# Designs tried in a protein design chat: VHH binders against o26223. Part 264

Target 1, 191 residues: o26223
Amino acid sequence: MKLLWTSQHIKVTVHIDGKVSKMDVLEAIKTRRSIRKYQDREVPEELIDKILDAAMCGPSAVDERPWHFIVVRNREMLEKIPEVHPYGAMVKDAPVAIIVCCDSSLEKIPGFWVQDCSIASQNILLAAHSLGLGAVWTGVYPLEDRVEGIRRLFSIPEHVIPFSVIPLGYPAENPGTRDLFDPDRIHLEKW
Below, E stands for the ipSAE of ESMFold2; O stands for the ipSAE of OpenDDE; V2 stands for 0.75 times the mean of E and O plus 0.25 times the DockQ between their complexes.

## First folded at step 16 (VHH)

Design R39 (framework vhh_vobarilizumab_d1; at its last look DockQ between E and O 0.76; V2 from the best seeds 0.00; counts 0 for: grease 26.4 > 24.2)
Fold by ESMFold2, look of step 17:
Structure R39 (fold): chain B 191 residues (1-191), chain A 120 residues (1-120)
Amino acid sequence: as target 1 above (191 residues)
Amino acid sequence: EVQLVESGGGLVQPGGSLRLSCAASGFTFKRYDMAWYRQAPGKGRELVARITTGGTTNYADSVKGRFTISRDNAKNTLYLQMNSLRPEDTAVYYCATDAWESYIDSFDYWGQGTLVTVSS
C-alpha cells in the first residue's frame, strides 16, 4: 500500500503534564463518574492529602483561595449527614467524606467564591478518580436548609459557608462510559 | 417539552417474549442516558435496566440474561426486549431519563407506562 502525505506534515505529540500517571488528564475528565457505592476498604491518609493538594491548585478570583476542607472519617458523624442532607444518603456507607467550605473572611472580591469552591470540588473528583477512588459531589449550597444543617452538625461558624459534601472510597460500581459531545452547543465567532 | 411514550405492553403467556418501545421527543435523545423501570401492583418502582450514551448497559439481577435494553438514536427510541417472561415480571413498565451525574436532587423525565401481564 502507498500512503500519500500532504505537503505540510503535522507532528502529533502526547504531552505528559510533568508527572508519571496511569491516566491521561483528558481521559480522566471523560471517564470520571459519580460513584455512590463503595468497598469496605479504608482510604489511606496519604491519598486524601494528594486529593486536597490537587483541590488547592485550582485558580480562584484574584487568587483569593477562599476554601477550607473538613475531612470526616468518624462513623457517627457520617451517619448523621443524611439527616440534614437528603441527597447524601450514600455518605453513611463511605469510609470518608470531604466538606468543601468557603471562609468569607478570605474573600477579596465578593460573589466569586462559588466558582472558586466549584473548581476545588471538581478537582477533588478528578484527583480521586486518578487515584483509583470513586466520589460524588452532593450539593449543599445554595440550599438554605442543607447549608444550615451541615453548619450546625460540624460547628461551622457563621462566616464559613459549607458548599458541598463529597463522599469517597474505592468504587463498588461501574456506571459505564458516555458520549456527550454536542456540536449544537458550539457557536463560532458569535451566538 | 420532553415526552416519553411507551408502547408494546400486553398479555403474554409464561415463557413468551415481548418488546417494549419508548418514543422520545423534546430533547437530544442520543445525548441522554436512559432507563427502564417497573412497578408491580402494591410495590415500589424498581430499576430494570439502564443504557448510557456510550452504550454501556446494566441490569437488575432478576432480569439479567432474559432482558436486553437497546436504543436507536436515529429513531429517538429506547427498547426493552423481554424473553422467557415469568408471572413475576407482571408490572407497569416505565421509560425514563437517567440523570446519574446530577449533584443536586435529580428530576428525571418519565413516560406514562405500559402494562405487561404474564399469565396463563
Scores: ipSAE 0.685, ipTM 0.826, lowest interface PAE 1.1, mean pLDDT 90
Fold by ESMFold2-Fast, scan of step 16:
Order: structure tokens, then sequence, then C-alpha cells
Structure R39 (fold): chain B 191 residues (1-191), chain A 120 residues (1-120)
């Protein structure tokens, strides 16, 4: 049977989905691994959109939000990345890569764009993992040769700084689990 | 400062066995993924085996089924048990922290190495 609903009797209650609980987030953080081997499967555009939405949700210094993203699916362009990024060989085998960039014209406080782009990069890795994908952060900034190589390859303007190249796809390897909790790095009240 | 001291290398005949040890100091060993690498004369560095802090192991195809990596966190020591040794296993063996999660490609911390020679 259908329900008739009118403005005078409508009540909307929104509840957070239990599967996005803090425990699920902690598990995602702890089980995410760098993935450098990918299945020969295309990543749907809808998943890339979800990943980029998550990338933009991180904290930003004075809310400057300096990040821009280049989504690369073109095989010829992916194959050229190792020429300017010597340790980015796995990128040519990925179905897609995201280049995280800083638009310096959006910078409100000098230098904090590095933290903003780091946060965005980590959110990309976590979001990809949560969606069943694997990814790896390959460093660009502050290595000047890589910064300029990526800038030229993707026609990035002078005022924009490429920060990281993140290939992603469905994982074809499992590096396993880690146990990193080190109580010796925790100081109560003082050193 | 990180210190890694390898030992246990030597001359062995084909088909023989050796157990390499790596004594670690200067860092919280139990919280670091560890690896064994080797370098043969005239060749580059190659990964032999990895072990994560969670106990997951991984091996190069050339040594899978013959070599076993293990760790003793109480003794801050990494081991490589090498069985069914072949002349092509002849190399200097190095232990290192495993930088799998590095967002920048870098060389891991290296010890002095220990020479393994497989010949008759």
Amino acid sequence: as target 1 above (191 residues)
Amino acid sequence: EVQLVESGGGLVQPGGSLRLSCAASGFTFKRYDMAWYRQAPGKGRELVARITTGGTTNYADSVKGRFTISRDNAKNTLYLQMNSLRPEDTAVYYCATDAWESYIDSFDYWGQGTLVTVSS
C-alpha cells in the first residue's frame, strides 16, 4: 500500500549509517596498504568522483583549499609518467591515476599547502581502499626534477605545483597486515 | 641511529644450508617491517624476502620454497634460513627495514652485509 504524505504531517529523521562508524574507519586506516599491481579492470567514473569528494573533505589551513586534481586515464600519458618519475613504473600499468596539485593563487597562508595536499592524498588512499580499490602515493614534491617533469607532461600552469601522483585500480596483490602501535612514542603529560 | 649487523654467511656446497642473522639496534625493531636483499658481483640489489610487523611474509620467486624469513622481536633479530642453496644464490646479503609504505622511493637502512658463496 502507498502512504500519502503532506507537509503538515512530515517528519524527517536522519541517522548515520552504522557501517561508516568510527570502528569501520579505524579498520580502514589500519588495513590500507600501498598497492602497485592492478587488475586489468577499468575503475568506474562514479568511484573516482567519490574518492575526489573524500579528498576535498580534509581539514585545510585557514580553509584555503588549494588542491586541484588531474584524472589521467589516457594510456599514452600514463606510459610517459615513468620518464619524468623514475620510480613511478607501476603507473603505466594502472587503469587511472590522480595527480594532486596545489594552485598557489588559492594560498592564504604561506607553506601550509603541503599539509593540505598531504591530507588530500591520504584521503584518496583511504577512500580508494574503502571502495575495494588499491592505490599508492608516489612522491613528486619537493623533488624539483619530478615537479617540473610532471608540470610539462600535463601542461600544468606555472602557479600550480604538482604534489603527488596516485595510480589506482582493483588490487592484484596483498602485502598483508602491519602492527605499528608503539607505546614508546607516547609520552604522558611531558617527555 | 639505526644499526643492522648481519652474520652467518660463509662458503657452502650446492644443496647446503645457511642461517643468516641480523642484529638490530637504535630503533623499535618490533614496529618495523623488515627485509633481506642481496647483491651478486656485477648485478644490482634484489629483494629476497620480506616480513611485516603483522607476521606476513613474501618471497622472490627465485627463493620461494627454499628460503624462510623470520623475526624474534624479543631479541631484535631478523633471520633468513636458506636451504637447497644454488651457485646463483652467491651474493652479499643485507638486512634492511622494508619501506613498502614509503610515499617516496628511497633506499632502506643497510647493514654491512654478509657474504654467501655457493660453490664446490
Scores: ipSAE 0.700, ipTM 0.806, lowest interface PAE 0.9, mean pLDDT 87
Fold by OpenDDE, look of step 17:
Structure R39 (fold): chain B 191 residues (1-191), chain A 120 residues (1-120)
Amino acid sequence: as target 1 above (191 residues)
Amino acid sequence: EVQLVESGGGLVQPGGSLRLSCAASGFTFKRYDMAWYRQAPGKGRELVARITTGGTTNYADSVKGRFTISRDNAKNTLYLQMNSLRPEDTAVYYCATDAWESYIDSFDYWGQGTLVTVSS
């Protein structure tokens, strides 16, 4: 299935606190929460494409872009993910999940792929939120049992490392807002 | 060392009220989401209520409208006001940090719990 990448800027109106507002990047960052409960509602392919587009827009070490993405909609497969990923219990209830992977053969500088895939994963979360979806980062790497479990389940080659599983759907919960700014973690000029 | 110490539990009649407190120490309390859990005899531990650093509250359906979670950051204390108590509310209540935004297994600090018994 060739994902038709239509770059259409979907103005997603996210209802935050009952107000229809355009979510800017700072708002997306500040208001994003992990969502682990989803509505019984399908996520349009167009939204997934936008999310994946965002996932690929982050920086990477020497622009190596080692990431691959598995989009999972098959119900049977979604239901199997929790069997190999204990923290992924919510995946079975999601209409779709994205597995972020690293192709180690694309890595130019060893070790930075973790940062690359992290950036991609975070962009997925932010993009999802900005589009009115809920998502959660469920870590796979570096837990060997989860890495191998996901690898086997999806027949992922040995040189490709599953990094995260991110279920997505329309939110069926509201975790609320956080205030996490901590001036004690800011140092001026020196420690 | 992180410490959470629950208090305020006891025996109460159905329809009665209790207020639980959790004294927190060993960490910057105001920077953490907090939650109350409970475990009834023979049952698993369940979430009762959550409160974020931003003050947003969430409740289990079973306690919604009856229980109120709150926090006093100046006192490093978490509260649970329990009204209209029912026998099914009988449980050990635990105060915990809420690691909602963990991308791996949840890591919560727990207190020792305080017993709430609702009985005629």
Scores: ipSAE 0.543, ipTM 0.790, lowest interface PAE 0.7, mean pLDDT 90
ESMFold2 (binder alone), look of step 17: mean pLDDT 80; pTM 0.812

Design R4 (framework vhh_vobarilizumab_d1; at its last fold request DockQ between E and O 0.58; V2 from the best seeds 0.00; counts 0 for: grease 25.4 > 24.2)
Fold by ESMFold2, fold request of step 18:
Structure R4 (fold): chain B 191 residues (1-191), chain A 120 residues (1-120)
Amino acid sequence: as target 1 above (191 residues)
Amino acid sequence: EVQLVESGGGLVQPGGSLRLSCAASGFNFKRYDMAWYRQAPGKGRELVARITTGGTTNYADSVKGRFTISRDNAKNTLYLQMNSLRPEDTAVYYCARDAWESYIDSFDYWGQGTLVTVSS
């Protein structure tokens, strides 16, 4: 069993062997892009742990924390995902994917789980980016056939809802810079 | 209603040049990434070039160094300057509003296309 990160002692370390992206949070948000092409390079378990730690730091409705995560590294399973999730075609080429799920038995405020799992999914994208990885959110919910296909493929119980499939890996593409600020979308005091 | 209208296609000899234009309407053009795709007979559509709102350009390897994508945000127009044309560039060229960041991935915003034929 892999032990989740514990804070029993704090240490400052410099990562000697690799370049971890060190980025201000606003820069990370503005520069994160959907990445659908990946290097043939494994993603260490420690990076997945950091990403999932970040996912679980998100706020949730009344702190209900309805999320569960399936980490998929098996090639056979990754190759089957596009057969039930056609907009996830790049998943078969990824070294790893994370499936974000809602356990509806953990809901305390019905219907807010979509926001909760969206927050966790976006945190995965940002954390991956900050670690030098590329990722893309491929939507599953609310597409009924895709929800059921993913549930069946991964033996997900009926009360658990697959929300998104997020393939990730070291990027093999660079989609580039954006300028998206639109003042017309900002309303002061009222509409 | 999003509308994309391509023009500038035609018949040209190998080594020649053409400039494609795409008139865009129905959306805030300067806030969207734009792309050119092409489709040769019997093949799927393939990316030719992209240009982001931030000015980054990307090209398919097959056209790099020969084609230049550009945009005029004041005129809501996307351009593709095609130089040193080759017979394999023969295709219908499509203007697209790029949905790169869509989490369900869609190319629903396509123009009708303009035919480019490169032959002697």
Scores: ipSAE 0.668, ipTM 0.806, lowest interface PAE 1.0, mean pLDDT 88
Fold by OpenDDE, fold request of step 18:
Structure R4 (fold): chain B 191 residues (1-191), chain A 120 residues (1-120)
Amino acid sequence: as target 1 above (191 residues)
Amino acid sequence: EVQLVESGGGLVQPGGSLRLSCAASGFNFKRYDMAWYRQAPGKGRELVARITTGGTTNYADSVKGRFTISRDNAKNTLYLQMNSLRPEDTAVYYCARDAWESYIDSFDYWGQGTLVTVSS
């Protein structure tokens, strides 16, 4: 019995007809992978808007929603990001990147902005995936050199902290599926 | 401590076959994607094959149809079956724990490598 490992080709059925394949939230979570290679294809503004809408729908400390988003499409700027963010090498190849930032002046409870921006960042990834795009979270904060590099590059004011850089595009790679469930990491009632 | 120990390398004639093994320890092997890389003399390290925890495999174009990556989670072992070997396959082969989903600089764990020499 040849176990035909049916490579469940995540048929990203790119429905050509603009119909965003409906991916449910659990599917999006389960099947999302970091994508670091992109097609030479522009991402429509409509999709970016949907992604940003999703990014803003998460909870935040005191519901302050301290996040800001820089949408970068300029090729020159995209190409400069790797210079200050080495782990962001793929950004230069993406048609667009979103920089997630925190306005620290909005914080009511210190330190929770990291969670807030993380939630926003993850929502970006999930939304992108659900829309047939690939994305990757490239961490900026708390690495000082990256924070300051991005800050300078995009003229981000001092009270605003760049948190993550997320390049997006139509995927040009397939990292495959994962099975990450680990029951050993689950404790019932007590450790 | 994460440890990866490659074995199975050696001298083989063109058209021959080798099976590399990588013994993994110090981490939950079954929950990590694994990969084989190789580095030929004077060249950079390149991905040869990757296998995910879900069993998805990816291969470099140069080895597609000839090499097969597999894993035995019960034995914490990664394999690379290499068939139809060519002189250009000569390299040190490295086993790696993949950190594809790292959002910061990935520490790829590598073994010491095993030398594969394909020559007449």
Scores: ipSAE 0.710, ipTM 0.851, lowest interface PAE 0.6, mean pLDDT 91
Fold by ESMFold2-Fast, scan of step 16:
Structure R4 (fold): chain B 191 residues (1-191), chain A 120 residues (1-120)
Amino acid sequence: as target 1 above (191 residues)
Amino acid sequence: EVQLVESGGGLVQPGGSLRLSCAASGFNFKRYDMAWYRQAPGKGRELVARITTGGTTNYADSVKGRFTISRDNAKNTLYLQMNSLRPEDTAVYYCARDAWESYIDSFDYWGQGTLVTVSS
């Protein structure tokens, strides 16, 4: 179709050792998959900076932006995450993980920090994908045992709530493509 | 209500074949990734094979080349063709709505299972 020829593509240049990515936003959203297997290859700091920049650009309730991020590259610390997060086994094999946190002292409207941190988490996943990396969101909040385990492990203050743990790296698997458009979930004008 | 009903299990000799079926209802089957898992006596559940809505398939190394996962979206049915069966394939096989994109890992939809016994 002619519409496919007129689509604007976003050009993204990664490090010399990385892949050049040319995806429009819609393609990035539709092709992003959770990745749990990573190559034994380091992720450059510059790519992490770009991912975190994108994470902070999401909408936020009353613009409170309560998010803080812990970047974990230390192998010993990554290997301890599965001990406090039972289904975070893949984290120990990742070259880096980002812990998305809420600083409750920045909260301006009660409860909306959950949406804010969800938006930041999804932006991390999309930004990683756009840069040729793979990532997965592993849930922490609202599971109290995981919240306390992660807080203890990373010396997180009581007023800060760990929300998600997102390991990332160069993908070593391809889960494949999905077709999720369900017109039965779309209601015109009324329910 | 999500329902998954497996069938096709049974007793087979080593080297034999079985075809498992899973009848799905209560959701728009064609819009969900699907999987087969198995659980041997005294063992945890393990992933056997996955198939995406786009038709991409993935297999556990232990079954690669012997098992084939497929789907029929018109019939809301998932299949697992099992060839060259081995005694170590003995397990209850479960159809699952694939929770690969779940950001919470403790919840999934599983069927009741179908028993496959491989013995001489």
Scores: ipSAE 0.688, ipTM 0.816, lowest interface PAE 0.9, mean pLDDT 88
ESMFold2, look of step 17: ipSAE 0.666; ipTM 0.805
ESMFold2 (binder alone), look of step 17: mean pLDDT 83; pTM 0.837
OpenDDE, look of step 17: ipSAE 0.483; ipTM 0.773
ESMFold2, fold request of step 18: ipSAE 0.660, 0.633; ipTM 0.812, 0.796
ESMFold2 (binder alone), fold request of step 18: mean pLDDT 83, 82, 83; pTM 0.832, 0.830, 0.832
OpenDDE, fold request of step 18: ipSAE 0.693, 0.690; ipTM 0.848, 0.852

Design R40 (framework vhh_vobarilizumab_d1; at its last look DockQ between E and O 0.68; V2 from the best seeds 0.00; counts 0 for: grease 25.1 > 24.2)
Fold by OpenDDE, look of step 17:
Structure R40 (fold): chain B 191 residues (1-191), chain A 120 residues (1-120)
Amino acid sequence: as target 1 above (191 residues)
Amino acid sequence: EVQLVESGGGLVQPGGSLRLSCAASGFTFKRYDMAWYRQAPGKGRELVARITTGGTTNYADSVKGRFTISRDNAKNTLYLQMNSLRPEDTAVYYCARDSWESYIDSFDYWGQGTLVTVSS
């Protein structure tokens, strides 16, 4: 079964054999959209592995790579996430979610872990999109209630900080394409 | 300051048509996705239509084929053409600057709304 998702400007082809038409990096970046509705379809483990591989390929401060990932497929747990994460309502409908965390004990230079986890999170989104999946970044840090909620729910140690929850699935919506280039945000040589 | 000012609402008979306008100011209009929402009496606010910066449109199922969202970037104006209006379309219609790509809670800028009443 070939799944062809077409929008006016975005085509994602998923082949029956699990092969996905590859997007170039610029296409992936430009056409990626947050997806909050998912098909009732499981995401193969192989795709999650590819996504996590991509998540770990970004730069980090001093190359410390402080990120950890919790892969959640358990339906009960997915359904509980919205209870502690109000913006995560769609998580209950996703077949899988990735929680991006930081191990603060790995941080050598304080504060950069936010950038590190952001890079990892964005790579997850881009990789997912390139593989024909939909995903959305739902921010956890720095909202204390959400951080603590996710921490408790998943028994995350105190030195580990949940950063984002990213539900993933085959998309059941098409937000369309954007044109976001703004030359007014480009300064040459000086401000 | 972001400002959205809706206009064009009014009383119309079933089967009639209205065109809503939203005048936007205080931000670079062409760089934002825009949407129309509506809120009927006693009901929650619901998405009616969205239009992206790329011109992609999405509609609620209830209005699909009857309503058309469009934008004029040169005029900083969002439009909603409403045809074949039904009593169930009666609501306050709001123009919104869309925050679809927010990684935190959605924060849309809204106008004050314009009332559309469909009644015999």
Scores: ipSAE 0.595, ipTM 0.806, lowest interface PAE 0.7, mean pLDDT 91
Fold by ESMFold2-Fast, scan of step 16:
Structure R40 (fold): chain B 191 residues (1-191), chain A 120 residues (1-120)
Amino acid sequence: as target 1 above (191 residues)
Amino acid sequence: EVQLVESGGGLVQPGGSLRLSCAASGFTFKRYDMAWYRQAPGKGRELVARITTGGTTNYADSVKGRFTISRDNAKNTLYLQMNSLRPEDTAVYYCARDSWESYIDSFDYWGQGTLVTVSS
């Protein structure tokens, strides 16, 4: 017997490269998970370019856009990250990592660079997910030892602050879905 | 504030079964991912099983097909059903509020643990 009616409308765009589907924005936000295990596959430069383009599209305080990015593919350098970042052990097994940095010389309003770099970091995670990759945000700032360790390892100038290290690759795990909506955290009109 | 209390550990023969329980309090249990870890003498802690708020489960290769993680949100309780137990399953088992999505460190809150000994 045949399947009956489908209740879902899927808009599909076929590009010259043969891609047949795209993820809805809300679906992307709700299904993105931290990924720490990667396939033994290189990530094309074209995908990194798309991810970094998305990273730069976030809102920024007084539009100061203080973010700079270091793209690390060198295996020897990736293997050294866990020496200065204790919870970055998965980075050495990733094909590539992005270090999100703040150039403090671009800062126009004190302190808001933290929000700007957080927005850039989350956009990297969402863009990677939308492109079929997995990624994880490993925190650097404001832990002074991690900040200085990463600075030394990548020859980062004193006026630039490493904010996060984000390894990424094709996912080799599926941590599954989450149901996080908590109406007790919503207050109408007043607390 | 956050409290996790494990129970159900004990001595069991190889091939036997045990059900571990974890009573959670001090947080909205149904909105947090939960996990079981274990630590054998002289070894580091290892992940045994995870369960998300969406019901997805993940297992360590060493326990797949033998252990089942489940949750009862109405009772704020996490369970680990352990079947076909082996001597190498001997460890202290810890209930944890899972910090998988943490961007700073790996684990969040841990219980005191419950000892499981698999021996004749």
Scores: ipSAE 0.675, ipTM 0.807, lowest interface PAE 1.0, mean pLDDT 88
Fold by ESMFold2, look of step 17:
Structure R40 (fold): chain B 191 residues (1-191), chain A 120 residues (1-120)
Amino acid sequence: as target 1 above (191 residues)
Amino acid sequence: EVQLVESGGGLVQPGGSLRLSCAASGFTFKRYDMAWYRQAPGKGRELVARITTGGTTNYADSVKGRFTISRDNAKNTLYLQMNSLRPEDTAVYYCARDSWESYIDSFDYWGQGTLVTVSS
């Protein structure tokens, strides 16, 4: 491992395999975009492992960590998702998708699992982006037809709630940057 | 609520130019991505150009180099400058507010459209 320093105070860490991760977290948050077109290129299992490791680092209500993840690479299964999830049409074109689920038997505070799984879902998007992948969050919960359709398709048990479907792959589009800061949304001391 | 009103369409010769305008109201224009779409007779609606709040632009391959999207946030107005027009550019052009980052229902708000006819 070699640390490189410059007069610009930029730090680059070189790993044993030559792989480097250098994206500033604020830049990652600002530049992440929903990606719905993917290259015909497989995503290595190693990258999925890193993404799911990041997903599990999020805070949760009373540290309940209610999340479970289904990793889907099978073409037949990916092609069936749009049949039960109409706004997930791009999933059939993705090399892999992650289904974020809540195991309600792990829930300690009723209803907070939605925040917990939202945090995990956003971490998946940011981690994928930092690894050079593109992803998009496609909503499942609380739309009951989608919840039941995904549950049926993946044999998800009754106590487990599918929350989101996140297709990902190497991006084949660039939606560009945005300027979204809105001072009118900021209230000092009072609403 | 959201209103988008296109103008500037008309009949033009091949090789000519037109500038389309879209007057926006009912939302904070400068904080939304905007786009132009078009629909030719008997065909589906297709993306022509988009512009983000950060100023990034994207174009359909068929119009790249000939069309320029721009916005004036002070006037709440979106523009499409169309140069070197071809007969295949004949279509109704629609102004749209984009919802690219929605994780539910990727809907845009649409105007009523303005007709552009390119014919000898």
Scores: ipSAE 0.620, ipTM 0.803, lowest interface PAE 1.1, mean pLDDT 89
ESMFold2 (binder alone), look of step 17: mean pLDDT 83; pTM 0.832

